# Ledger of designs, part 103: VHH binders against Protein DOG1-like 4 (DOGL4)

Target 1, 232 residues: Protein DOG1-like 4 (DOGL4), of Arabidopsis thaliana (Mouse-ear cress) (q84jc2)
Amino acid sequence: MSKMRNLVEEKFLEFYESWVIQLELYLHQLLIAHNNNTMSETELRHLISKLTTHHKAYYTAKWAAIREDVLAFFGSVWLNPLENACSWLTGWKPSMVFRMVDRLRKSRVVLVEAQVKKLEELRVKTKFDEQKIEREMERYQVAMADRKMVELARLGCHVGGESVMVVEAAVRGLSMGLEKMVKAADCVRLKTLKGILDILTPPQCVEFLAAAATFQVQLRRWGNRRHYVTHS
Below, E stands for the ipSAE of ESMFold2; O stands for the ipSAE of OpenDDE; V2 stands for 0.75 times the mean of E and O plus 0.25 times the DockQ between their complexes.

## First folded at step 11 (VHH)

Design ja6 (from ja2, 17 letters changed; framework vhh_7aqx_2; at its last look DockQ between E and O 0.86; V2 from the best seeds 0.77)
Fold by ESMFold2, look of step 11:
Structure ja6 (fold): chain B 232 residues (1-232), chain A 123 residues (1-123)
Amino acid sequence: as target 1 above (232 residues)
Amino acid sequence: QVQLQESGGGLVQAGGSLRLSCTTSGFTFSDYAFSWFRQAPGEEREFVGAIDWSGDETDYADSVKGRFTISRDNAKNTFYLQMNSLKTEDTAVYYCAASFPFYTTHSSEYDYWGQGTQVTVSS
């Protein structure tokens, strides 16, 4: 009973592969900016803007795909098993980013008191928004755990009668609720990212973005490597 | 090509009402947040109000709260500013703006802008 793949999933897989390749190219630029004196503050702000635009592009494509099939993002075929295991509501947990900021502070990034205060305010807001989403998730936990049931209902909804109509309405209602919830989670992710970049100085933003991109790229590399060695 | 076009501006007496429209094309309307800004002669561009992608969250400048209402119609790719109890200080060029996926009160954060429509409130 292998997982069936549709055109939406195949198209987003192709997009995601390209998106990660471009992220790795930006990571190269971030590392150059961090390790030598090749960029002015203006050039750093431009690079930071490119990364922000790249992340917005991911969510623009994701929301288009979600409109077609939100359930495809739960246990996504474009993510390897390690990436899927780290996913919280179809993506990284928004508050995880503060762990990265904290690690940078312990090793090399010095923040002034005003920045620390603003980051703590943002952390509290982010965690509050996460908790609201988690409470809403409780209403859908059985549906998300039973993604196979929803897929079977979708595949079987070509049979006429009132029972088919009730199943179709239930699947549509579940999908609409999940879509709104995933979009709300994505908004928290983007607001948190932009909030951090607004608080940090351009050099600090470069260090943060490099750490984040490194983590994302390494998760993909490690997951693909383990898949290869365990699968073959 | 992305386009935002304001309409519905004009001359109105103080205490009156006016409804502005912003018709959009070239992007997925339902995924965007939308805002109205205004600029009086010799003044900086000022946030008026905004509505998020879902339509569930709105925000307004203190100067217009209770008098102005923002709404959106995804079927028509249009969002609106209903302006009631107009005052002479509401006289300005009104601009619509769009941002993916959330709004802010800072004009520098917006992706797309309309060309503006004049609202003049006479006494």
Scores: ipSAE 0.627, ipTM 0.831, lowest interface PAE 1.4, mean pLDDT 82
Fold by OpenDDE, look of step 11:
Structure ja6 (fold): chain B 232 residues (1-232), chain A 123 residues (1-123)
Amino acid sequence: as target 1 above (232 residues)
Amino acid sequence: QVQLQESGGGLVQAGGSLRLSCTTSGFTFSDYAFSWFRQAPGEEREFVGAIDWSGDETDYADSVKGRFTISRDNAKNTFYLQMNSLKTEDTAVYYCAASFPFYTTHSSEYDYWGQGTQVTVSS
């Protein structure tokens, strides 16, 4: 059964489709850069900047959208079931990117000891931040069974002006909490990404970003094929 | 158009207090982290402190910890630097800055900047 999409879902779906198309274009450029040893450091840095700006644009749009309807992102209709299944608090799990870094190390990329050390420190920090958010989520989930939620459940069985107002207020409260958690998670994502890019050399950054973009694009393709999902 | 405007600077005696304000426009205030930087004559611009988008987290340079406090008012699109127990070494041009979505100690990573306001602490 197809779910009725609200305006926020429709708008963000359109945005995301365009954003992914642009990501694929950047991925192509990253792959070219990775295979082209003639590109200057300045050129590489420019490409990296374009990608980081692109990601920043995503989160700018996301945060605008979640102000209107954060719940839309917990059932993201612009994602296929596989993508959703791999999501942690409405996005990629920050610690996952270290797997990509590890992959680089297994490739031809040579990380110096100082980089390895810094990456490990960042990994530890990222894990800590994730756990902190998870604990907050747990607290929030437990708190959902509080008096407000009980009232919401009770009032949900009744139709009336006053009841509707109470329910709406309760939902707003919950949404605000969720928004805060999502934003916190997004900050950890972006901090982690930035941290990695700060540690890596420009060529290494290009390779890392290419790997990350490839994973994202392929995950979407795999999921779409598996579930026969077509996005408008 | 994005604008950040500092106010509240001036001359103050050592041991005194001053409150700087940074009023912003042209972007969603509640989504941004905010920072204060300062630059003394002949010195490099240095991080003073920051507040995250939620207002729950703040960070300060060691030189100002315990003396300076940063806060934000989303309803006014304004954030503040409360400076207490001012010292002569606090004399500088103070700049407010905005970054999405988190703050850093590196000035080059900020999205928007104010024009700066002079703070002079006399002995």
Scores: ipSAE 0.863, ipTM 0.937, lowest interface PAE 0.5, mean pLDDT 92
ESMFold2 (binder alone), look of step 11: mean pLDDT 83; pTM 0.835

Design kb11 (from k37, 18 letters changed; framework vhh_7z1x_3; at its last look DockQ between E and O 0.70; V2 from the best seeds 0.00; counts 0 for: grease 25 > 24.2)
Fold by OpenDDE, look of step 11:
Structure kb11 (fold): chain B 232 residues (1-232), chain A 122 residues (1-122)
Amino acid sequence: as target 1 above (232 residues)
Amino acid sequence: QVQLVETGGGLVQPGGSLRLSCTASGFTFSSYAMSWVRQAPGKGLEWLSGISGSGGHTEYADSVKGRFTISRDNAKNTLYLQMNSLQPDDTAVYFCAKWDEYLGSTYEFDYWGQGTQVTVSS
């Protein structure tokens, strides 16, 4: 059976499709910039700013959407199965980006010792923050099977009147908790990204952002081909 | 095999206009974003403009914003760059470029053609 999309899903699907298309255009700029050693620092910083602004726009839209229906993001219809499989609490795993940093280190990019040290510190911090969130999420998910929820489950789908109100209240409570977890995860993502960009030089930032954008776009393309998914 | 052929370049006076064309083959043209880039003598590659596969999204470098217009005709597999108010600093070889999804993880990420020379001089 085809999954029926709600209004939040439809709106965010449209947003995300457009957002990814725009990201690909920025990727072109990043790739050219990466291969152009004549760009000024000012120009590079401007490009970096464009990308960071673009990412901020995503989270602004996301946070608005999750206030309406956070559940839409647990089974995101705008993502293909591969993208969903790689998702951690409705987004990319923060610690994953350090793989991209590692790739920079193995490329023509030379990181100075001070940068390496700071990146390692950030890696440790990011991992710690992830684990903390995971523990909270685990606790939350386990707690879902509380007495009230079990009782509601026994009532089945044939509830009316006051029972409906109880179910709705329970779902709202669940949603609020999930929203909190998602926001916490997003904060770690944003902090990690900012941390990396603060450590890297402008040319290194461009390369890093190019790698990140490439990964995101490729993951989508690969997943779409594999599963014949069309979102438009 | 991916092929891109740029045309439309030439000699033009300052303040003049040119329209560049890029004919694409060897791939589904409408499925890929395309860009125009240029290389002036003694300078590196400069990104100028990009357009999404459908043409619904466009981007411009500050250096050409308001003067250049990127467009495409997917039925003709052709990318265009309308260049107005040309200045001597616009003198360069102009390339259309396609991002290669298979090479995106390497430094050899794009396809582009032989380029077309644009010379702006009085």
Scores: ipSAE 0.580, ipTM 0.841, lowest interface PAE 1.0, mean pLDDT 88
Fold by ESMFold2, look of step 11:
Structure kb11 (fold): chain B 232 residues (1-232), chain A 122 residues (1-122)
Amino acid sequence: as target 1 above (232 residues)
Amino acid sequence: QVQLVETGGGLVQPGGSLRLSCTASGFTFSSYAMSWVRQAPGKGLEWLSGISGSGGHTEYADSVKGRFTISRDNAKNTLYLQMNSLQPDDTAVYFCAKWDEYLGSTYEFDYWGQGTQVTVSS
């Protein structure tokens, strides 16, 4: 049994490998910046901007790929029964990034009271956005299951070209809905990342980005999860 | 037992060129990204350049882009830094460094060479 790969998926995996390799080279810069008191705030902000741009490039490539075939990122999710088997829409839950912020607070980073308050506000907003997406996805799965059952029943009644057209429309509708939801989840991830970087000072941003990059580079060496995503 | 040994430093005139080497042992060299870092007298560490394990991806600090070229020969387990158009402010000790992506530190390189001195003066 030969396993075929979708062309869209193969091209994205090639992109992803190059993207992680480049991330490791940025990590090398973060390692030195963390220990270098001669770097100006301008130099630190330039490095932070490189990392931000690199993360945006990941999502730009991902959105182009899901525009062509979002189902390549879900496996067989559209064939699943009506159960909440969906992980977090092709990536890490956006709020998981706050676990990394919490780790930094206990080890190396002293946050001022104003920063703590702003981070808590952002955490609440991120959780709220997650819940909205979760409810919408659950409703969408139920709606698509109902369409799937109707389409299967019509195939059993043999309605030639019209049956094919209805099935094609249902599949197209599923793909469009899933694309929208994946992009919504990614937007929450990006907004959360930007929010964290806006609250932290440049040295704190370097520490956060180094921790995030370390995690992502190490993850490449362990496991083979095609839903790799940077956690903002 | 990871070992990194830099060679090729020395005295050179302004505008001159120099090629540094870093010989690696104790690990699968071709599987790991490497960096060059320097430290000028009385200054902090400065990251200069990095290269992927295969050699297909490189990155440079703005201060050396266009003048320095990083490369590697995986058959010889050797990392190189070609330095052109050298100026007195390039005077420093130059190190090669490796981060261990399996067990590595979150905040610093895990392995360093002993360094090689480069002096640019008339």
Scores: ipSAE 0.663, ipTM 0.890, lowest interface PAE 1.5, mean pLDDT 80
ESMFold2 (binder alone), look of step 11: mean pLDDT 80; pTM 0.804

Design kb6 (from kb3 with Y111S; framework vhh_8fcz_2; at its last fold request DockQ between E and O 0.50; V2 from the best seeds 0.62)
Fold by ESMFold2, fold request of step 12:
Structure kb6 (fold): chain B 232 residues (1-232), chain A 122 residues (1-122)
Amino acid sequence: as target 1 above (232 residues)
Amino acid sequence: QVQLVESGGGLVQPGGSLRLSCAASGFTFSSYAMSWVRQPPGKGLEWVSGISGSGGHTEYADSVEGRFTIIRDNDKKMVYLQMTSLKTEDTAVYYCAKWDEYLGSTYEFDSEGQGTQVTVSS
C-alpha cells in the first residue's frame, strides 16, 4: 500500500525530477556568471529572466496538480525526507530566505542604504503575510479537531449515511482550505522573490539566485546520500 | 585522477563550422553534468553550454543558441561541442568542465587543461 503512487504523484515526480535537473544546469550558468565582471547588464538580465521563468513554470505545474490532489504536496514522493522536513506549507519558508540575503551581504555583495531599507521593509511585510497564513492554518487544524468531528471519526464509516456525508463534506472542506492556503503561501513566495530581485542589482541578483539554487540542489543531494555514510 | 582533455580547435573563417571534443577520465562520467566554457580575449570566463549526466537535458548561452550543439557519449566518456555559423565573437579558449558533486568548486581541470583555441577571423 505504502509503495503505491497515484497518477498525480507519478506525473509530478517526473516533472520535478526534470525541473531540478534543469535548475542544476542554470546553476552552473549562474556560478560562471557570478565570477565574470565583463558580462553586460543585458546578458545578466536575460539569465535572471531564465531563472524567474523556470521558477514560474514550477508553480504553474504545481497549481495544476494541487487542484487534483493537494495532500500529495504534504509529504511528497518526489522529495527525500530531509527536503520534506525543511518544507513550510509545501515549499521554502518566505521569511527564511532573508537569512540567505544576510549571508550574501557578509561575503559577496555590498548593499547601499536604500537597498537595505527596502529589504527590511520587504522582510517585515513577508513575515506579516506568513503569520497571517499560519493563523489561518491554525483555524483549520482546530476545526478538524472539533469534538463532534472526532466523535464521527471514532464511530467509523458504517454509522448511517448521514455521518458518512458529514465526514465526506468535512474532508472536501479541508482539502479546499488546504489548496487555498498552499496557493496563498506560494503567492507570498513569488512576491518575496520578485521583491528581492527588484531591489538587488543584476549582478547581485545573480549572486542571490546562485545561492538559492545551490541550497536547493545541495539539500537534495545531501538528503539522498545520508544513508550511505559509514562510521568507524 | 580526474582528467579533462579538450581538442578540435583551430583557425576558421566566419560562417564556418568546427567540432570540439573533450575526453574525460578518472570519474563515473555518466553521473555528472558537463559544461563547455570559454574565455574570449580580454574577457572573463563565459558559460557556453551544459548537458545533464544522462544527456536528456541541455542548455545554451543566448549568444550560441541555435548555432552550437552539445553532445555526450557516455560509452566513450566524451563531450562534444558542434559549432556552426561561427562568428568572430566566438574566438576564445574553450574548456570543458565537470561540476563537483558537493558544489564546493567551480570547475575541475585535473589535466592542467590548456583548453582548445578557436580563432574565427577573415
Scores: ipSAE 0.545, ipTM 0.827, lowest interface PAE 1.9, mean pLDDT 82
Fold by OpenDDE, look of step 11:
Structure kb6 (fold): chain B 232 residues (1-232), chain A 122 residues (1-122)
Amino acid sequence: as target 1 above (232 residues)
Amino acid sequence: QVQLVESGGGLVQPGGSLRLSCAASGFTFSSYAMSWVRQPPGKGLEWVSGISGSGGHTEYADSVEGRFTIIRDNDKKMVYLQMTSLKTEDTAVYYCAKWDEYLGSTYEFDSEGQGTQVTVSS
């Protein structure tokens, strides 16, 4: 079944496909850098900067898109079902990245006590922020069935003129609320990522970013294979 | 089995040019991004350039940007590295490599080729 896509979906799909392709190229760099002990700190920092810039570009594009149609991101057609299933408010769950950090600890990477402490503090904060957003989202979702919305739904049965306008206005209002939630979630993602990168040394950052990129690319590949999704 | 066979290396003077080739087999070539990496004498393996599966995206290390060009031919299952304005510091064994999704979890890069020696010397 061909799913009808709106303009926002089409544009963002194209963007995302390109963005993931680029991420894979960066992943190659990260993997090589991870095993290269001769790279200078400057070189490592440059690589880290490339990745951070790449991620920033994603959110820039996302935020532009959600201003037009935030609903597109709650049925992300550019993602496969596995990716969608793992999504929390239209993206990765911030607290998830700490599992990747934990993996670093089990690897050849030695975190000093001070780093461990800071990471734990960040984890707690991140979790708290997630919960706060979840509560707000829950409240919002419950409010969807308020008297006004019920009335609008009722009006929507009468297709024509003023009724359509009222319904559209209501949908816009809902979308604005959702946009706020998505932005809030993205802020937590960005803060968490920044926090982790600020705590880790450049070599550790490279390893972390490699793990994150690997996970993202693998998740996409696994999902595509499982659900026979073809992306360019 | 994945096979990557590099060729085209040699001795060249500074400022010279070489074209490296990599013949790939044993996997769906167009589905994978490919990279060139090199190992200078006494140094670790360093990334040089990468190209997406379709060839639409390319990346270069800062040290080779503007001098090297990575190209692929998916019909022939080949990846090339055109090197120009070669410098002494470009001396290394060059390998063609791909990311293996099975090795990805261990952060390993698939470069099982023998590599090709590039020596830039006056």
Scores: ipSAE 0.775, ipTM 0.908, lowest interface PAE 0.6, mean pLDDT 89
ESMFold2, look of step 11: ipSAE 0.517; ipTM 0.810
ESMFold2 (binder alone), look of step 11: mean pLDDT 80; pTM 0.817
ESMFold2, fold request of step 12: ipSAE 0.373, 0.429; ipTM 0.742, 0.768
ESMFold2 (binder alone), fold request of step 12: mean pLDDT 80, 79, 80; pTM 0.815, 0.806, 0.815
OpenDDE, fold request of step 12: ipSAE 0.758, 0.736, 0.774; ipTM 0.901, 0.890, 0.907

Design kb8 (from k55 with N35S S57H T59E; framework vhh_8fcz_2; at its last fold request DockQ between E and O 0.66; V2 from the best seeds 0.00; counts 0 for: pae E 2.2 > 2)
Fold by ESMFold2, fold request of step 12:
Structure kb8 (fold): chain B 232 residues (1-232), chain A 121 residues (1-121)
Amino acid sequence: as target 1 above (232 residues)
Amino acid sequence: QVQLVESGGGLVQPGGSLRLSCAASGFTFSSYAMSWVRQPPGKGLEWVSGISGSGGHTEYADSVEGRFTIIRDNDKKMVYLQMTSLKTEDTAVYYCAKLWDESGTYYFDYEGQGTQVTVSS
C-alpha cells in the first residue's frame, strides 16, 4: 500500500529520475576525463560547464516546484529512505561537502597552500551561513507557535466553520516560511559549489565533481537495493 | 564474474559505416548504464557515448554527436555503437565499459581486448 502522489510530486519524480540518470552518464565522462592526461584546459572547462549547467537545471526545476508545494520536498517520494535520511533542509548539507574535499586532498588531489587557505575560508563561511539559517528556522518556529497559540486561544470562544479560515491561513504562512528557508539553504549550496569550483584547477574540478556524483549515485543505488531483499 | 566482449571493428573508408557490438555477461545487465570509450593512437582514453539501463537516455561526446548512435538490447545483453560518416579521427581501439558492480561499488572495467576501428583510404 504505497502512499498517493499529487501532481507536483508526480511531475518532479519524473524530472528527478531523468536528472539522476543524466548525472550518471556525466559521471562516466568525468571518470574517463580523469584518466586522460592529454585533455586541454578548454576541454576540461567545457565538461565542467556541462556539469554546472546540469546542477543549475535541477535548482530551476526545484524552485518552480516548491512554489507549488514546498512540503513535497520534506520526505520526498523521488528519494529512497536512505537519501531522505541524509537530507538537511531538502538537500545535501553544505558543510559536509568539505569532508569530500578533505578525502580527495589526502588521496588524489594535490593542492597548493593558497588553495588550502581559500578552501578553509570557504568552509568557515559555509558553516556560518548554515548556522544562520538554522537560527532563523528556530526563530520562525517560535514565532509561528506564538501566533498559533494566540489564534487557538481566540478559537476557544468561537465554534463553527469560521475557524477553518484561521487554520488555512496558518498553514499557508508555514508553507511560505518553509519556502524561504529552502531557497536560502539552496543559495548556500550553490555558493559553496561555485566557491569550490573557483578555487580548484580544472583537473581538480573534474576530480571533485566525479567524487560528488559518485557519492550521490552510490547513495541512490545502495538505498534502492534494500527493496530487492526479501526478508525471511 | 563480469565479462564485456567487444567486436565488429575493421577497416573502413572515410564516410563509411560500421557497427560495434559488446556482449555482456555476469551481471544484471538491464540495471546498469553502459558506455563506449575509445583510445586513439598516441592518446589517452576518450569517452564516446553512454546509455541508461533502460535505454531511454543517451549521451554523446561532441565529436560524434549526430554521427554515432548507441543502442542496447536488454534481452540479448548487448550494447551496440552504430557509426556513420566515419572520419580518420575516429581511428581507435573501442571498448565498452561498466561503472558499478552488483553491490553498487565502483567497478570501472574496460580491460577487454577492445575492437580496432581503422578509418583510411
Scores: ipSAE 0.514, ipTM 0.815, lowest interface PAE 2.2, mean pLDDT 82
Fold by OpenDDE, fold request of step 12:
Structure kb8 (fold): chain B 232 residues (1-232), chain A 121 residues (1-121)
Amino acid sequence: as target 1 above (232 residues)
Amino acid sequence: QVQLVESGGGLVQPGGSLRLSCAASGFTFSSYAMSWVRQPPGKGLEWVSGISGSGGHTEYADSVEGRFTIIRDNDKKMVYLQMTSLKTEDTAVYYCAKLWDESGTYYFDYEGQGTQVTVSS
């Protein structure tokens, strides 16, 4: 039986499916560029810009959607269970990308000492920011276990006009908090991504972006195969 | 067995047109995005154009934008590249390519022999 979806879920599902399809096409280009030593720096930068623009489009759409219903992103019906299991506050965990960078270092990528130092600084900052957000999120979650939660529970048993208003207010409050946390997390994601791209050379950026896109596409494919999810 | 067979190449004058074809077999064609890539003489492999599995999304390299059109026929398991206003710099061996996922390895591959396109006056 199909799960009932709200309008935000439906809209974002369509967007995300299209977005991932486009990402796969960009991945083709990234993979070819990675193996093409004749591409100019200008061409590489253009490709990088194309990918960064694509990612920005995702967050633009996401932020518009969470403004309407942030709770939709804590269910994320557009993701398969594997993708959801790997999600941190409705997206990829910022600190995980440093694992990708580490893998690049083990490949053909040679990082100079200055790059290594900058990456380490960025890693430390990213982890700090993650922890800060996690603590704040926990505070929100704990704060919900109060009178507001009791009202929510009561609504399940009895419907009253004043009670309904109180519950609605409580839900709004929660949603606002969650939206704040999600946006904060996304900011860390974007800052981390930008930081990495600023440290890496254009060829290194292409390789990094290829790895990231590959991981995302593979995760989705693996999850879909496992859970028999059909997407366009 | 997966096969990609390119055809349609030839010798043309600048400003001319060619239509390349790629016949695919051995996999669920509509489930894969397809790309055209080319290797010019003395240069590395470069991406030319791509099309999503359903055909709803297309991409082009800047060098061919407005001149080339990629289309696919999922019923026939074909992908095409219509080339117009051909230039000397379009001279290359053209390959049809797709992504491969084998045993956890995800990579972009072109397995065909390619088709030679030569643009010369």
Scores: ipSAE 0.838, ipTM 0.939, lowest interface PAE 0.5, mean pLDDT 90
ESMFold2, look of step 11: ipSAE 0.425; ipTM 0.781
ESMFold2 (binder alone), look of step 11: mean pLDDT 81; pTM 0.811
OpenDDE, look of step 11: ipSAE 0.837; ipTM 0.936
ESMFold2, fold request of step 12: ipSAE 0.327, 0.463; ipTM 0.738, 0.801
ESMFold2 (binder alone), fold request of step 12: mean pLDDT 81, 81, 81; pTM 0.808, 0.813, 0.813
OpenDDE, fold request of step 12: ipSAE 0.834, 0.836; ipTM 0.938, 0.940

